# Ledger of designs, part 3: VHH binders against Protein Abitram (abitram)

Target 1, 175 residues: Protein Abitram (abitram), of Dictyostelium discoideum (Social amoeba) (q54td9)
Amino acid sequence: MRTLIERYYSQYYFIDTTITDPNLTEDQYVNQHTNELAVIGVAPSHPVLQQEISKIEFKENAINNEVSGVRKTGGFKLQSNTILCVITCSNGKEYFLRSCIKGKLLEINKELINNPSLLKTNHATSGFLAIVEPMIKDKFMENPGLIKFEEYHKLRNIPIQKGPVFLKDNTNDED

## First folded at step 17 (VHH; from s6 with S105H)

Design t7
Fold by OpenDDE, fold request of step 18:
Structure t7 (fold): chain B 175 residues (1-175), chain A 125 residues (1-125)
Amino acid sequence: as target 1 above (175 residues)
Amino acid sequence: EVQLVESGGGLVQPGGSLRLSCAASGFTFSKYWMYWVRQAPGKGLEWVSEISPRGGYTKYPDSVKGRFTISRDNAKNTLYLQMNSLRPEDTAVYYCAKGTDFWEHTWGSADMDVRGQGTLVTVSS
């Protein structure tokens, strides 16, 4: 029996195929809800999760163009390679996180600005980056670099757990 | 007008080292992604290195990874390429190239819009 999460979300991952070093991976997840909206976030394989985060920044346009109102007017048009946010680590290292899909930006997670550590502690849930309305609803895989859940787990040698599809939060990283 | 002037090229033996510099002017250097590219005789343009405006992100192709290091001094409007363990196949004209603004980076071939005159690097015994 499919878990509730499996029932409501299709999970995809963006892989930068140009990066062969596992320590330099920039993997992101794209969770598409049954309502077709996509939640964009950092994949568990992303090296930023091993770093001390000093700052998270979003593009100003992203902040100002969130969809508002009943008619869902506005929204920033995103390409798959559009930068959503930049993460700066304590050591000066930067990570550029992207939309991964074509669509319209609906929401950014502003909590990450005020609480950057949330990305590490809850990357799979409340530490998401953004919510995006996909432009291509029925052809999600046409977005370059996207692979399916099973393929990602195989590629990164991450066991598929029985139960909820979402990985557990990294609660032990701050101790 | 955007200007990029490369320097530091020359003849070096295999296994040797060389440091290239690129002096930038005509734009706000610190806001833009910068690149090194090279063109070997009879070959096309090859991407060699990338660096973010603030310098916190760098990327290299496998051909130069571990041997080349890109860096920048935004106060001096200068881009650098440290080349170590040079090989004959590294022989090329090396160009400094201007990329996109900080947020406009797409990792596309169209990201680079201007390059300098180049500096010749010859690796030979």
Scores: ipSAE 0.832, ipTM 0.922, lowest interface PAE 0.5, mean pLDDT 89
Fold by OpenDDE, look of step 17:
Structure t7 (fold): chain B 175 residues (1-175), chain A 125 residues (1-125)
Amino acid sequence: as target 1 above (175 residues)
Amino acid sequence: EVQLVESGGGLVQPGGSLRLSCAASGFTFSKYWMYWVRQAPGKGLEWVSEISPRGGYTKYPDSVKGRFTISRDNAKNTLYLQMNSLRPEDTAVYYCAKGTDFWEHTWGSADMDVRGQGTLVTVSS
């Protein structure tokens, strides 16, 4: 039986191609829903998940320029290398998380600001970073650094786990 | 006007150590990504290290990883490069370079806009 994510999402992972060190695994996931919206988050391989997180910050423009309303007007234009948020660890270490895809920012996960631990406890679900409307919808793999689910698991030697995963709906709140 | 002044270069033997400094002025130092780059004789500009505005993120190419350490003192508007286990191939003019604002950082060396006059590091027996 296909998991919820398998049924409704195409799962991609972003690998920083500028990094030549195979031991650097600052990977992110990009889950594309059937409605073409993408959920951006931290991949299981990302070292931040092994750190104590003190703070998560989002870019001010990202906070203020979320898409609102039924017409989905506004939004911050994102490049694949656009920083979405910065994570500060208790030891002062910083991680910069990116859009990974070109598109329009629809929503940031503000819960991460108030509850940074959510990223570690639920990185694959409620601990997501942002929702993005992709600019490249039919050619998603043209985004640099994106690889498919199976390729990622093979690359990082992560076993594929079977089970239900619930992701937040990409529906706008009706005013 | 943005100014970057490098110092600390000199002649060292292989296996030796050297610490470079870069004094920054003319901009809010603590808001910008900073870099060290180098240019060896007859070669192009090579990225050597990167550091975030707050200093919590650093990155190195494989050529210097484990040997070089970038750091910064924002109160002093100063960038540092500790170079250990120096090799002849590290011989170059080393430049401090200013990058982008904190949130405007992108991948690659394209983010660097201004660099100093450089300081010469010579590694030779």
Scores: ipSAE 0.822, ipTM 0.917, lowest interface PAE 0.5, mean pLDDT 89
Fold by ESMFold2, look of step 17:
Structure t7 (fold): chain B 175 residues (1-175), chain A 125 residues (1-125)
Amino acid sequence: as target 1 above (175 residues)
Amino acid sequence: EVQLVESGGGLVQPGGSLRLSCAASGFTFSKYWMYWVRQAPGKGLEWVSEISPRGGYTKYPDSVKGRFTISRDNAKNTLYLQMNSLRPEDTAVYYCAKGTDFWEHTWGSADMDVRGQGTLVTVSS
């Protein structure tokens, strides 16, 4: 799963610039696939991953979103700050998750509605929030508020968690 | 008619506390993000706190974080600001402000449609 992400995605993170406490930042990931679509989710630093989740609510228009055709015509239009969902925790705390980028909503992860725990157990994989067709595709760092994988992990003091090394060596049987 | 009425300001010594209240009428209070902002003499408006419509999300700038607490009582249509460990730099007119509805939230002037008349807080020895 992370090995697939390393092969087919460029990994970015969206930083809430109004939060200065490095231990409480509500960061999100933005993974751009080689086909240029972006997968939006909850970053490892997000405090919701340490909470008991009661429910996850998506905006009604996002739930009813219809996209058709190879060109992905139609679909709900997003600004970077558009709220995609709200997570309500057992203690009443709320967290608001956003699009992070300007674009067109292709899909929300409807599995989160019926199984909110998936967000915590699989945040980087099957627990993603949404798939977005970005407005800015070719120079992706021009999307405001994004930083790259290595900078994010340094900034948040999070160990880099990468998949297996695919280079042939003494410990590798994949030749 | 939408109305916001602040109260609870006054003169306090450094290190003191005040609790501000904002009575809201003319709109469905529980649907809207709410804010406290302040204006010190010779300065522009400074955001002080925000709270989600249901009360489950609050946010503060570093200048007041840990000292100020925003809360709301949706049954009483009232917004509060508990201000502790007050400093002379907190001297300002404090306003409550009505934001956007639940899903349309952003930060800044785009979110704040309506503001009250304000209540003066003076912190001095």
Scores: ipSAE 0.617, ipTM 0.826, lowest interface PAE 1.3, mean pLDDT 83
Fold by ESMFold2, fold request of step 18:
Structure t7 (fold): chain B 175 residues (1-175), chain A 125 residues (1-125)
Amino acid sequence: as target 1 above (175 residues)
Amino acid sequence: EVQLVESGGGLVQPGGSLRLSCAASGFTFSKYWMYWVRQAPGKGLEWVSEISPRGGYTKYPDSVKGRFTISRDNAKNTLYLQMNSLRPEDTAVYYCAKGTDFWEHTWGSADMDVRGQGTLVTVSS
């Protein structure tokens, strides 16, 4: 059976295909929901998932402007390289996680500030980084730098288990 | 005004080592991304390394990875480049560059500010 993610999301990854050293593969996922919003997070190959995390920091204006964003003209506009957060590990290493796509920031996952271990235990679910309204929604692969689920897993040599193959016909049905 | 002063270059044989220094002034050094770049004779600028304001993130192109190490001492406003296993292809004038502040970092060299006279590294047998 398909997972919730498989049922309601199209899964993409933002990676540098020239990087093969697993200590340097700072890959991120970009999961587009059937309602076209994108969830940004840390991909399974990211080295931070094997590190002891000390803290996760978000830019102050991302934290504060989230509540009032719908009232402001233009909102919180993101470029693909805009830093969403910085993860600091106990050994002093830093990792910079980015939007991966152009769009508007709708929400950051504030629970990561108080509970950074959630990133490691639930990276694909409750440990997400942010929700973004993409600029390019309908032809999502036109967003530069993305690869699809199957190619990502092949390139990084990560085994996958997929649920049954279904036609995509229940776009807004979450459970 | 922003000032960057490179030093530590010289003549060295292949396989040798050098440590470059960059003395920074006129800005709050610890708040900025920093870079080393180089210019080989007759060539354009080539990115060599970057380091985050706190020193916890470094990055290198494949041409120098494993041989060069960028570091910073924020108490002394000084950037360093340790260069090991030097090759003739590393012959260049080396410059340090001031980047953006912490949150405004972008892909690659979009906002590198090169201001110093550089320091010449010559790798020759």
Scores: ipSAE 0.620, ipTM 0.831, lowest interface PAE 1.3, mean pLDDT 84
Fold by OpenDDE, fold request of step 18:
Structure t7 (fold): chain B 175 residues (1-175), chain A 125 residues (1-125)
Amino acid sequence: as target 1 above (175 residues)
Amino acid sequence: EVQLVESGGGLVQPGGSLRLSCAASGFTFSKYWMYWVRQAPGKGLEWVSEISPRGGYTKYPDSVKGRFTISRDNAKNTLYLQMNSLRPEDTAVYYCAKGTDFWEHTWGSADMDVRGQGTLVTVSS
């Protein structure tokens, strides 16, 4: 039985294949809605979720080129490796988060600037990084490093729970 | 003009340590990603390490991970490579290379722009 969430989202994950150490992985999720828009965020396996976050910054061009209005005019062109934001931890460590897909930037989550802890508490939901309109709609898997939900869970030894397939926040609010 | 000048190379025994330096000039050093690369005799160019402009991000290939440490002093416009537990296979000319601006990093080899003249590191008994 497909849950409502499963009906409306296809879940993908970006894996940096150049990183062999599982403790150093920087995985991101790409949740594609039925309307083809993609929500970009940090995967549950991402090490930033174990860190104290001091600051989150977005590229200035990304901030200035957000799509406004009903006509969705404007937008910043993204490559799969375009940096969306930088997370600075209290210990000085930096994480660079990327678009993961080619497309057009529609929205950045500005709330993360003022409330960086939101990324840790709600990484799967309100702590998303950005919304992107994919440029390659019918060839989504051609984006480098993208793998499907099942492959990600297998790779990272994360059990697939029965029920809704959508990623859960640390607070397990989706239960 | 962008200038990168490497120093600190030399002859060292296996298991030894060496610290390389790279003096940068002609650009705003603190705004750019920096790299170390090396070329062994008869081999191609190999990426050795990268560091973000602010120094909070570093990355290494498996070949040097745990042995080499990249760092930078932006106030001195200097890049460093601490090399420990050196092996004969580490013998190469080592180059520092200038990368992209902070936000323009793509994790690709094309990010490297200019490199210095290099410094020779020889690991031999």
Scores: ipSAE 0.852, ipTM 0.935, lowest interface PAE 0.4, mean pLDDT 90
Fold by ESMFold2, fold request of step 18:
Structure t7 (fold): chain B 175 residues (1-175), chain A 125 residues (1-125)
Amino acid sequence: as target 1 above (175 residues)
Amino acid sequence: EVQLVESGGGLVQPGGSLRLSCAASGFTFSKYWMYWVRQAPGKGLEWVSEISPRGGYTKYPDSVKGRFTISRDNAKNTLYLQMNSLRPEDTAVYYCAKGTDFWEHTWGSADMDVRGQGTLVTVSS
């Protein structure tokens, strides 16, 4: 628990567990904030992070999405497999990044259109792809295809970095 | 009217190679995901490969990965399948298939409009 993400988000990953070749793991993260909204991005294991990115394109209706007000009426409806964006690399390879969860698109990260390198330098922070209002938000693991932070790091053999020690209080950042 | 015409099949020995072609007409070829599928005698259809409309994304099942290569030439409206290191279990009628447009693709999609008549590949000694 070392960052704002670790304190205020529950961290989930959308992966194909049958893929073990690290050059083919097109994994995405899904971070659910305590306000229940989900931030969708590229997981550390995704091969695009090892590529030179030429451009990032979002679906036109996602770019023109209009959602406002506390009820968040209007907006683009998403299935888990809905393509949010395509990343084109300098070698011509394409990667398709998806919603990962069923819900409603609240916004895309338009900064990626003008600054695609942000995805690589800040994939877990300012390089996020989209913010989604999930259909299933109360018991988030009921969204199909998600695994939790610890299982993801075990399956992909990625060490977990420890956060600061709090000596006087027991703080619980629940899943 | 969508038309897909497969060609390039034939008889080859195990370890051999073939290149299949699919001539497409009646739609804007470059806008669509394309597929190769096959049907072995007495078996159902098996997905063999997919390629994005621009050609930058390809995917294969484990049964053919590393041996088969899908490609497309959007200027010639033609889809290809290069088949190397052929095995007897690759014996089948091969079909190309038109998928969805660019943004509507799904994981493991079999959303296909039509298939052509196919081209027979026989791998036997």
Scores: ipSAE 0.635, ipTM 0.834, lowest interface PAE 1.3, mean pLDDT 83

## First folded at step 19 (VHH; from t7 with K65R W107Y)

Design u1
Fold by ESMFold2, look of step 21:
Structure u1 (fold): chain B 175 residues (1-175), chain A 125 residues (1-125)
Amino acid sequence: as target 1 above (175 residues)
Amino acid sequence: EVQLVESGGGLVQPGGSLRLSCAASGFTFSKYWMYWVRQAPGKGLEWVSEISPRGGYTKYPDSVRGRFTISRDNAKNTLYLQMNSLRPEDTAVYYCAKGTDFWEHTYGSADMDVRGQGTLVTVSS
């Protein structure tokens, strides 16, 4: 049995493979839903998860993109290295989080502005950074710089947590 | 007109320390990413460090991490490089470079605008 994320998402990670120091691995996740949209967030290895966060800032145009999207052609376009937000920690350290993939910004998680702690407590769920419509949807690994779920956990030596046990639904099972 | 003036180089013995300075003018210093780069004799430019406009993010290649520290004083429009535990392979002309605006930072070297004459660091017994 798989978790809801495992059932509806393909899980990828954007990393710098030349970095092995766990305090310098600013990894991000890219979860592609079965509807092809991508959810971008902070990976478990990211050092910001061990910091006290003071604020999370998004570019003003990214904040306004959701309000004006219907009336504007193309929307807010992203390169893989486009900065989505900056996280400022209580000690003054900054972390820059990026799109990871080329595409169109559909939504930022505005809840992070009012409740930055959500990033740490729920980074893989309600603490996501953004939703992106990817340019490359069909062969998603053609997006440069991505690795898959198992390779990420092996590379970073991070334990894979088992998801909840699901009761079987005999009316929905297939042979 | 953008001006970058490096200083603080000199001759030091292995294991020694130097502090480089870069005086910036002609732009709003606090809004830009800044870099140190170096060029060893007969070689190309090598990235040495970067720092965010507010100073809260720094990054170094493995060759200098733990020995070099980039910093900035936005009130004085000055960038610094503290170099400790110097080695002969650190011998180079050191330059500061102006980067992009806060949100426009990328991974590419095209972001680095080198303008000054540099400052020579020689590490030799």
Scores: ipSAE 0.673, ipTM 0.852, lowest interface PAE 1.0, mean pLDDT 84
Fold by OpenDDE, look of step 21:
Structure u1 (fold): chain B 175 residues (1-175), chain A 125 residues (1-125)
Amino acid sequence: as target 1 above (175 residues)
Amino acid sequence: EVQLVESGGGLVQPGGSLRLSCAASGFTFSKYWMYWVRQAPGKGLEWVSEISPRGGYTKYPDSVRGRFTISRDNAKNTLYLQMNSLRPEDTAVYYCAKGTDFWEHTYGSADMDVRGQGTLVTVSS
């Protein structure tokens, strides 16, 4: 039986097709709600989750983006390759996280600025990067590099577990 | 005016090493993505390496990964390419290229703006 969350979200993953090295898995997730809004975050395969994070930065325009409720009129327009944030690790390594989809930025997770470790501990839930209103709602898969949940698991050789698998953090999620 | 001046090229035997340098001027070097590209005789331009403005992110094509290392010294406005284990197929004119601003990076060669005059690297026994 699908969890409530699984009933209301479709899971997609963004694969950087410019990376030819299969060992470089800078993947991101895109969870689309039934209301068509998308939650953007770091996929479990992303190497940043194995790093000590020292800093997370968002573009200034993103930071200044006003949030009013679930939806807003007028917002920062995103392309699929638009950088949402940059993660700096303690060793100086940087990771650049993208919108993954074309749309309008509704919200960034400012908590990540103050608590960067949240990304590692709760990447699937409260450690999300941003909320985006997709521009191509009916043709979501037309976003370049976006693949479905099943395809992602196959590609990365990640077993699909029984039970609630929609959002899995490093700690047990209570849905 | 944006200027990029490459140096360090030359003749080297297979398996040898070279270090290329690129002196940048005319823009805020530390704010821009930088690239090395190369053009072999009779071939098109090939991307060789990418580095973020702060140097914390680098990327390589399969053809040079593990052998080449891109780095930068923002205080000196200089880009470097350490080339190890050189092969005859690495023979080319190597160019330093300026990319986009930090937040404007969008993947690929389309982000490259200006390149230098190039420096010739010849790998031959």
Scores: ipSAE 0.811, ipTM 0.913, lowest interface PAE 0.5, mean pLDDT 89

